# VH-VL binders against Riboflavin kinase: the designs that were tried, part 10

Target 1, 134 residues: Riboflavin kinase, of Devosia riboflavina (a0a087m355)
Amino acid sequence: MGIRLSGCVIHGDKRGRKLGFPTANLSIAPGVELPPDGVYSCIVWLPGQTTHHGATASVGNNPTFDDVKERRVEIYIHDFDGTLYGHELNICLLTRLRDMRRFSGLDDLTGQTERDVAQSRAMLAHHALTGLLP

## First folded at step 22 (VH-VL)

Design S5 (from Q3 with heavy chain I50F S99G)
Fold by ESMFold2 at other seeds, last read:
Parts: C-alpha cells; sequence; structure tokens
Structure S5 (fold): chain C 134 residues (1-134), chain A 121 residues (1-121), chain B 107 residues (1-107)
C-alpha cells in the first residue's frame, strides 16, 4: 500500500511556522525512487511510535550545483506542532492530490495548503477505516 | 501591474565597476526569490545570479562568482547587483527577473526591459 | 552544468503552420522546464512552466510536453505575432541554464 520512504528531518522554509503550517523536510538517500512530483496524502510514524499520524507531503526538485539530481520531500504532519530536526521519520505516500504549481503570493500558497490538508484528511479517514498501518 | 525597472548600465573600461539597480512594483516584493539574467549582443540568455526572498541565500554563475555581489532591500523593493572587475565578456543587456515564492519554483514569470552594460577598451 | 540543446537553431515558417521546437537536457530533469518567447529588442516573455503548464494569458495555440530529457514546444496555426526567438530553460539544478534559442522567421 503506498510508497514507503524514510529520512532525517533537515531545515526547511522558515515561513511555514508563521503561516500556520510548520513543515519537516526529509533528507532522502541517493538512489531512492520517488513517485511523480506533486502533493500527496500520507501517513507518518514519529520516532519511537508504532501508531501513525496523518500528513500532507510535497515531493519536488531540490536544486544543487553538483549536477546531482536531488528531490525534496516536505511534510506537514496533521495535528502535530513539535520540532523533529535531526530525527528520522518513516512515511508512506498514499494518494496524489495534485501537480506542483506556481503561486501568486503567500495568501495563495496558504489557501492552497488549507485545501490540500482538507483533501488529505478526507482521504485518510477512508483509509484509516480499513485497518491499522505499520 | 507587475513592473521591474533596471538602471545603472553604461559604458566602462575593463577592470572598472558598475552598480545595477532594479526597482519593483505591483506585487509583494519580499515574498519572491529574484534573479539576474544577461544577454550578450546577438546571443542567447545566461543566468547570472539568484537571491532568496529574505536575502539569506545567494548563488552565482561560475563566470561571475567572486566579482559580482547580489543584494536586496525589501523596505525599498529594490535589487542591487554590484559588478566589479568588469571584463569585455560581461558586455550584455542585464535583466532582473521575478522567480517564485515556493521552494521548487525557479522559472521567471516577469522580466524588466533590461539595462545595457558595455565593457570596452 | 546541465546542457540544454535546442533544435532547430532557426526555422522559416508561414502563418498557419504548425511549429515544433525541441529541447534536450543532458540529464534527467523531470518536468522542470520553462519556455520563453523573445521578440527583437524586447525582454523575454514567460509562456510555459513545469514542461506543460501555460502561463495565464498565453494563447492556447501554444503547448508544451515532455519529461526526463526530451521536451517540445508546439505552436498550432502560427500567427503573425509569433515570429520570435524561443528559449527553453531548465530549473532542476544550479546553475540555471537555457537552450541556445530557436529563431522562428517568416518565409
Amino acid sequence: as target 1 above (134 residues)
Amino acid sequence: QVQLVESGGGVVQPGRSLRLSCTASGFTFSDYGMHWVRQAPAKGLEWVAFISWDGDDKWYADSVKGRFTFSRDNSQDTLYLQLNSLRPEDTAVYYCARGGIYWSDYSFDSWGQGTMVTVSS
Amino acid sequence: AIRMTQSPSSFSASTGDRVTITCRASQDISKYVAWYQQKSGKAPKFLIYYASTLQSGVPSRFSGSGSGTDFTLTINSLQSEDFATYYCQQYDTWPITFGQGTRVEIT
């Protein structure tokens, strides 16, 4: 079910906390195959936990100068407002919600994020009714 | 609506300096990453430099690294590019260009009309 | 740096023609390609981003496609205002790089 990934939380966009959607960015090992870029509903297991949280993830490019293609996974964990820097997260990407897009301002980004989270919650409620995920 | 206006170009001798400015209007300047892109006469486009929305991150093309310095003043909606140790191959029209807000977006949706820099002996 | 190879370098066409311009990247860049139109003496104009998404206000006769290393810009039924130079741009890695341009000329 879904696409399993793991990675260490690294620094991300400083504006996320001020906009009400604090995010964790994952350092994904080279050579790991990622799904098509876009926004996903997903499940996250926090360090030391066997139960999961719902989340919304963005998968996209992460430019570097080394001519090494690098991808970025940015996670907003629903109903969680802690700091995870330096910790390892396990996630499962589930439903692809939309393509990446440009934004005309921070209000546009915030509005889209609210819609993505609402869609992610709705889809996860249907999946959560079918059983316990690892 | 969205406007980018470059200034500060001119004719200078090799080894001299210029300071380019770009004044922005019609959008929330401090939300956007910004770029400089140049075009030598009768040639294609060459990316020069990037600056993040808060000015904390800056990247340069190898051809200008160590000689050019990019900065921004978000209180005045203005970009600056300091061009030091100018060479004849720096001769170009210099455009400021608006990048994106989101971390994955480095396409250029708005461009100024450019300012000409000529470096000639 | 990622090399973007544009083809052809120039092309003669008539109003009404279908024009296809290709852009090949030296490595996989997913869909991180933008296209620009530049008319003589003017700044570039944004057409397409993320390989295939039209910018607001761009006529629907323009379309983009591709992923990985091969990308195309297509102009269906060329109009008189479409004679210009076209550039592709990758934004998957630093430094940002452009193709060398394709000049679409009137026959």
Scores: ipSAE 0.571, ipTM 0.869, lowest interface PAE 2.2, mean pLDDT 89
Fold by ESMFold2 at other seeds, last read:
Structure S5 (fold): chain C 134 residues (1-134), chain A 121 residues (1-121), chain B 107 residues (1-107)
Amino acid sequence: as target 1 above (134 residues)
Amino acid sequence: QVQLVESGGGVVQPGRSLRLSCTASGFTFSDYGMHWVRQAPAKGLEWVAFISWDGDDKWYADSVKGRFTFSRDNSQDTLYLQLNSLRPEDTAVYYCARGGIYWSDYSFDSWGQGTMVTVSS
Amino acid sequence: AIRMTQSPSSFSASTGDRVTITCRASQDISKYVAWYQQKSGKAPKFLIYYASTLQSGVPSRFSGSGSGTDFTLTINSLQSEDFATYYCQQYDTWPITFGQGTRVEIT
């Protein structure tokens, strides 16, 4: 069920914490195939834990000057405000919630993020995820 | 209402310099990545440079790397493009363009009217 | 750099016609394509982003489609104000690149 990924945390968007949605970027090994771009409900296992947390992830482009197409995975872990920089996370991408979109301001971004998180929480509450391991 | 106004264009000889500016109004300037795009007479569009919302990340087209420098002053809602060692092929209308807020979006939703740079001897 | 090739380079059309402009990328760029309209002597105007999403205020006769390498801008019933040059733009990689433009002339 879902698409399993792992990677090391690098810092997310510097503005995310002040907007109430601190994010972590995942460094994904080269050549790993990712699902179609978009926003996903997902679950995450923190280092050393076998129980999961709910999360909301964005998968999208990561422009570089390389000829290699590069992707970015950015995660907001629900109800979590700790630091994970430099640590490895295991995640499972579940339901694709929407396409990537453009925003008309930080209020628009925040409002959409609130809706995404609410939808992610609702979908996770309706799934039987008991006993799922990293 | 979003407004971008370029200035600083002119006619100069090859090897000379110009400084273009772009003043912004009607939006929170410091939230947006910004770009310069140019258009040679009767030709298509060419992307020139990008600057992130905080000014920490900058990228340039190969044709201008090492000669052009992009900067921003978020306290004055102003962009600057320093054009050094100008060449005849730099002759174009230069537009400033507003990029995105979110990290996945580098489309241009607002453009200035442009300022003309002519490099001729 | 990613090459964006537009087709056709130009053509004439009448009001009411269905106009189709194509844009091909030299490599997979997912849906990271925008479309712009430029009238003579004016700055470009934003129409479509993410291949198919209309910008607010753009008439519904405009639509975009495509993913991967092949993209299309369609004007379903050409109006007299639609005479312009149209550009596609990719934003999947640096440098950002544009197609060469398609000039639509109203007859």
Scores: ipSAE 0.530, ipTM 0.863, lowest interface PAE 2.5, mean pLDDT 89
Fold by ESMFold2 at other seeds, fold request of step 23:
Structure S5 (fold): chain C 134 residues (1-134), chain A 121 residues (1-121), chain B 107 residues (1-107)
Amino acid sequence: as target 1 above (134 residues)
Amino acid sequence: QVQLVESGGGVVQPGRSLRLSCTASGFTFSDYGMHWVRQAPAKGLEWVAFISWDGDDKWYADSVKGRFTFSRDNSQDTLYLQLNSLRPEDTAVYYCARGGIYWSDYSFDSWGQGTMVTVSS
Amino acid sequence: AIRMTQSPSSFSASTGDRVTITCRASQDISKYVAWYQQKSGKAPKFLIYYASTLQSGVPSRFSGSGSGTDFTLTINSLQSEDFATYYCQQYDTWPITFGQGTRVEIT
């Protein structure tokens, strides 16, 4: 069905809200194995809720100086622009949509994000995810 | 056309300071993370420093930490590297290099011509 | 810091040869590797990122592969303009580090 993760929301990229895709970064517990880096369709459960929301997630490197390989999970929750800073989220990563890439400008990034979100919505619409619990 | 132009190199005695500049053109400078990379004579490449697109995050190589300070002026599309307490080991060509826009992009897709810093005697 | 070890340090080859340069990381760095070409007296030129993605405008005779700790740059049909020093670079962990370089000499 997918890969289950949980984590605390920390600050995301400040530019995301201005670009129409506010994102949440997840702080993932040490030792949790993540899937291969890339962009994923996913679902998310907001704090205290048993119904899920559609989302699009990026899994990638998170460089540090502490000699520990760290990964970063950045999530855009579809049709949601509230604040979850400091809250715990439960997610399920589903379909890997693409590899990580470089961008030639913010317009390129925004256009790719729009395509990723559209692909994520389409994938989620084709699956019987109703009633799935955290 | 993407262009990066370094300046401010020269010959100085150990313990002195220099300020390097890098002027950018042909792209939206404030969208990109930026780096300094140096190359000592007859040696390979050594990463020196990173600065995020907004200037809020900065990281330095251990060999320069506490001596070098990286800053940017997004209104003038210019990077600055303050080189304090220079040592003979800092002798190198210093390149500014364009990083990425996205938080996972720390490869260098454009480089300046470099400016030479020589620290001797 | 992550050590990047290139092999070989130098070699000679003829126009048309397939050239292979390897780069080994001291720990798993996923696919966060870039490759650069540097000609004498010039700044490095970006060739490949994310181990295998060719930068726009780079000739198709260049390719990259690998993940984890072992990475390869291949030049499928060496041209006279490919004489240069090649560097791998990891960008998984701070500090950013480069391999020591591989000098390709064309006979």
Scores: ipSAE 0.591, ipTM 0.877, lowest interface PAE 2.1, mean pLDDT 89
Fold by ESMFold2, fold request of step 23:
Structure S5 (fold): chain C 134 residues (1-134), chain A 121 residues (1-121), chain B 107 residues (1-107)
Amino acid sequence: as target 1 above (134 residues)
Amino acid sequence: QVQLVESGGGVVQPGRSLRLSCTASGFTFSDYGMHWVRQAPAKGLEWVAFISWDGDDKWYADSVKGRFTFSRDNSQDTLYLQLNSLRPEDTAVYYCARGGIYWSDYSFDSWGQGTMVTVSS
Amino acid sequence: AIRMTQSPSSFSASTGDRVTITCRASQDISKYVAWYQQKSGKAPKFLIYYASTLQSGVPSRFSGSGSGTDFTLTINSLQSEDFATYYCQQYDTWPITFGQGTRVEIT
């Protein structure tokens, strides 16, 4: 099926809210193996819930000065605009949609994000996910 | 057309200060993280500093931490690098370079012509 | 800091030659490598990012490959405008670091 992860929401990029795609950054436990970098279709269980939401996730590098290779997971939860800072999320990364890329402006980033979300929704509608638990 | 133009280089004695500027045009300056990269005469490239699109995050090479300060003025599309307590090993051409918009991209797709800083007594 | 080691430090080559430049990182950096071309007295020019993606407008004779610690830049049929110094750059960790450069010179 997919790759299960959990983590606490930490602050993300301030621009996400203004661009219509508020994102959460996940703090992932040490030793958890992440899939190859890229953008994924994803599902998310909010705290205390057994039903899931659709989501779109980015997995990439998280540069630090301590020479420890660190990865970052940034998630846009579809049709959700609440506050989750400090809360635990459970997620399942499903289909890898694309590689990481450079953008030529915020409009390019927003347009790509819209396409990623549309593709994520399409892939999620294709999968039989009814009743799946965290 | 993307353009970056550095200025403020010159010849100074060790221990003195300079302020470099970089004026940007042809793109939405406030969308991009920006960098300074330097190149000593007949040497390779050395990354110096990064500043995020909003100026809230700044990182420096160890060789310049505590001496150099990076800032930006998004209303004037201008970068500044304050070079304090200059040393002979700071002698280099200083380039401003355009980084990425997204948090995973720190490659440099556009560079200025550079401004020369010479530190000698 | 991650050391980026290029090899060779220089070659002489002729128009039409295939040129391969190697860059080795001191630790796994996934695919977070960029390549630059610098001609004497000029600023570097962006060629490749994410190890293998050509920047728009870069001729298709340039290609990049690699993942992890070993990366290559290949020029399939060297042209007269390709004589320059080439640098790799990692952007997986701070500080950002470059290889020492590879000079490609005309025989």
Scores: ipSAE 0.601, ipTM 0.881, lowest interface PAE 2.1, mean pLDDT 89
Fold by ESMFold2 at other seeds, fold request of step 23:
Structure S5 (fold): chain C 134 residues (1-134), chain A 121 residues (1-121), chain B 107 residues (1-107)
Amino acid sequence: as target 1 above (134 residues)
Amino acid sequence: QVQLVESGGGVVQPGRSLRLSCTASGFTFSDYGMHWVRQAPAKGLEWVAFISWDGDDKWYADSVKGRFTFSRDNSQDTLYLQLNSLRPEDTAVYYCARGGIYWSDYSFDSWGQGTMVTVSS
Amino acid sequence: AIRMTQSPSSFSASTGDRVTITCRASQDISKYVAWYQQKSGKAPKFLIYYASTLQSGVPSRFSGSGSGTDFTLTINSLQSEDFATYYCQQYDTWPITFGQGTRVEIT
């Protein structure tokens, strides 16, 4: 079963919309348990909506100076062309797709993101067919 | 071919200032976070400072906070490190290092050959 | 700041040897560890990131492993060009910190 969490949308990588993958960063409450770092298929509920959207999420390090381990959650909502800064999102992280990696350029990052999104869509379609989508 | 070339090192007395620069070529400079790392003679590596790809975020080691200032000029593919109020313990080879593009990546995949700063009476 | 403790500080080895260098973090840093090789008078060379991912162009005799607090760099069948000092680096938390280095010397 997936891992449910919520958070407010905060500023993330400003380059995402230019690259065709606008992302939202989630401000997650301290002490919330997150799954291992990596890229995940997930679903998200937009503010005021009872239906969900598919999404692709990255969970990774978020360096600070206080020696408290902090993690960052960055989400690309499939088929969504708006902004949600300041709004709270509810999400469910489902299948882990891959580990974190380095990129040799923005084209490399874009290509990997395209593959991640395609895999996320496929996994979400499979979950819907097998009744495992929460 | 990725290249990073540091300059501006020299011998100075304690309390003086230097400005280091690092020129980059062979890659899209404005896509990368960048770092300074130093190495005292016959010692290990010490991280000094980070600057984000757009220059909006900067972080410093405690040993240099308030004395060193990191900046970048993306139009000239150049980094600058202003070293103020230099102390003998700042004596080191100073390397500029290329960080990552992605927000989770703070490893250093390319390094310059360094510039020597010697702080001595 | 996160303390990275490398061991051993140095050792002698011969070509063909299997070399293992360890690095321990003072807290859980997931897999945010990189490894570097440095030859005398030269800049460090990038070997491994994310604990176990080999950088492009690095020989396959190099490998990394570990997660959490304990990490290992292994050189399987040491070559003459591998005599150097090796450093681990964590990048989970500011400030970025390195281990103190491990010198691999010829017997």
Scores: ipSAE 0.577, ipTM 0.878, lowest interface PAE 2.3, mean pLDDT 89

Design S5 (from Q3 with heavy chain I50F S99G)
Fold by ESMFold2, last read:
Structure S5 (fold): chain C 134 residues (1-134), chain A 121 residues (1-121), chain B 107 residues (1-107)
Amino acid sequence: as target 1 above (134 residues)
Amino acid sequence: QVQLVESGGGVVQPGRSLRLSCTASGFTFSDYGMHWVRQAPAKGLEWVAFISWDGDDKWYADSVKGRFTFSRDNSQDTLYLQLNSLRPEDTAVYYCARGGIYWSDYSFDSWGQGTMVTVSS
Amino acid sequence: AIRMTQSPSSFSASTGDRVTITCRASQDISKYVAWYQQKSGKAPKFLIYYASTLQSGVPSRFSGSGSGTDFTLTINSLQSEDFATYYCQQYDTWPITFGQGTRVEIT
């Protein structure tokens, strides 16, 4: 059980790779309802693959000038060091781990991200997700 | 600890230009998005502009778009706001304000003392 | 642009009073609201972000609540240093906008 989403990877925050947590920003179809903002454990599939990858996702505000409320979905795929730009991803958001917060510095952000990823890995191990299909 | 110091304000005639500066200290300047916020005499707060940590993204209030230009020099921990084609309505105290590190965070946790810009003949 | 409407515009109170200031957004902004305190002649001071999270060093008598369009700043027991003007701010969309301010005055 979870919330299934799909979207094309577009450019995200450039700093993720420097911090050891490169992210993929997803373009989500208009009108798709997203879960409450926060950080989630999730799994992802690349196009044409049935093997899932563990991941950690952030859902938050995406300010624009068009007065339409928009949300941003960014995903860090665990143990993955390739590039995803232009690929379509199928994902399943599972457990909400925490609210969005401010950070006092990049060390604070990195430390929180490490904790989020550890929590995500633990939740995914508990979910018995072997063989799950997109 | 965190300190932001604005400078470059003054009295100018309509149609003229000024350049405001904001010098930062006590934090890693290049990690933060930064803002300008202004306050007309005895009035409320008005957001003016945003610049991302690397300077690649900039957004402006409609009231200043096309006239003001925001830039940063991360090697000198300094912000600049070029104010062109100034109008009497631009009369305000101009604050630089520290935004967030993370992409979802546009609240202002530190403010400078402000520099006064008066546009009058 | 998102309009932020504060009420009341002015509030007379005594030390020890419970003070409530409201802020209403013209559209759903989730919890992307911050609150600031400003004393005359000084820069604003950061109090609360994400509707309800207190900034480090802010006294626990301050609290924030709300989600969607309706938000509240509460000062549970007003102190002499709390007489100031308070602003809400949304940060869900561009342009960033503030409420018009609420002036808390001593009776």
Scores: ipSAE 0.591, ipTM 0.883, lowest interface PAE 2.2, mean pLDDT 89
Fold by ESMFold2, last read:
Structure S5 (fold): chain C 134 residues (1-134), chain A 121 residues (1-121), chain B 107 residues (1-107)
Amino acid sequence: as target 1 above (134 residues)
Amino acid sequence: QVQLVESGGGVVQPGRSLRLSCTASGFTFSDYGMHWVRQAPAKGLEWVAFISWDGDDKWYADSVKGRFTFSRDNSQDTLYLQLNSLRPEDTAVYYCARGGIYWSDYSFDSWGQGTMVTVSS
Amino acid sequence: AIRMTQSPSSFSASTGDRVTITCRASQDISKYVAWYQQKSGKAPKFLIYYASTLQSGVPSRFSGSGSGTDFTLTINSLQSEDFATYYCQQYDTWPITFGQGTRVEIT
């Protein structure tokens, strides 16, 4: 019911915690097909868990100097403030909420992130996702 | 009003060094990734270097890698580009350019007026 | 590095004309394209990002489109202040690269 991905948590944006939206950057295996770039509602399973958390994910370019086009997946897990660095997460990307955009400052980014999270929570509340396994 | 002001250009012999600076005002400098872009006389635009908002990530064009060093001082709202081992092909107007806030955003929404570097014997 | 090829190299046009400039990338770059205007002796001016999003304060006669490898900048009714050189820029991979420029000239 969506696009299933897994990856190891690597460093996220250092500013996320002080802005109230701590994020995890996922290392996705080469050659994995990702949906169009944008912001998504999603669900995530923490290591060893069969219950899921709601989340909001950004999929975008990850510039490198190699021949292979790379993508970056960055996740804010709703209602979670633990550390997952070095652990593998399983996620399911669900509804695409918007395109990538530029921001005029950190207040603009924070405001947009609040709206994205609110939309993600609303979409997740509307789906029968209880019992869904990794 | 966003302002970027470059300085430190000049005429130098091949093999010499210059230090360019760019002072910023009218915005929260420490929120933005920043770039240098150059333009040789009567030529197009060439990206030179990137530095992240905190200075921790830096990337360079192959033509300048190992010779140029990009840094920033967020307490003084200033960028620096150290130009070492200069070559005639480095002759250009050097612009500092404001990048983005977000990690996916490497377009340039504000540019300084540039500083001219001429490398000639 | 990704090559960005602009076409044409120059345009002769009159005020009121519709002008279309194309930019082709050597590989798929999604929508990570920006467009700039540069007048002689001046710094470039930001017009469009993410292929089609108009920067605030840019006149609505400018528009952008495309994804993948083929992108266009359109000026719907050319004004006297629009005679300039236009550049596309990709920002999907390092190094950042620009097209070679398209000069829009007075007929």
Scores: ipSAE 0.561, ipTM 0.875, lowest interface PAE 2.4, mean pLDDT 89

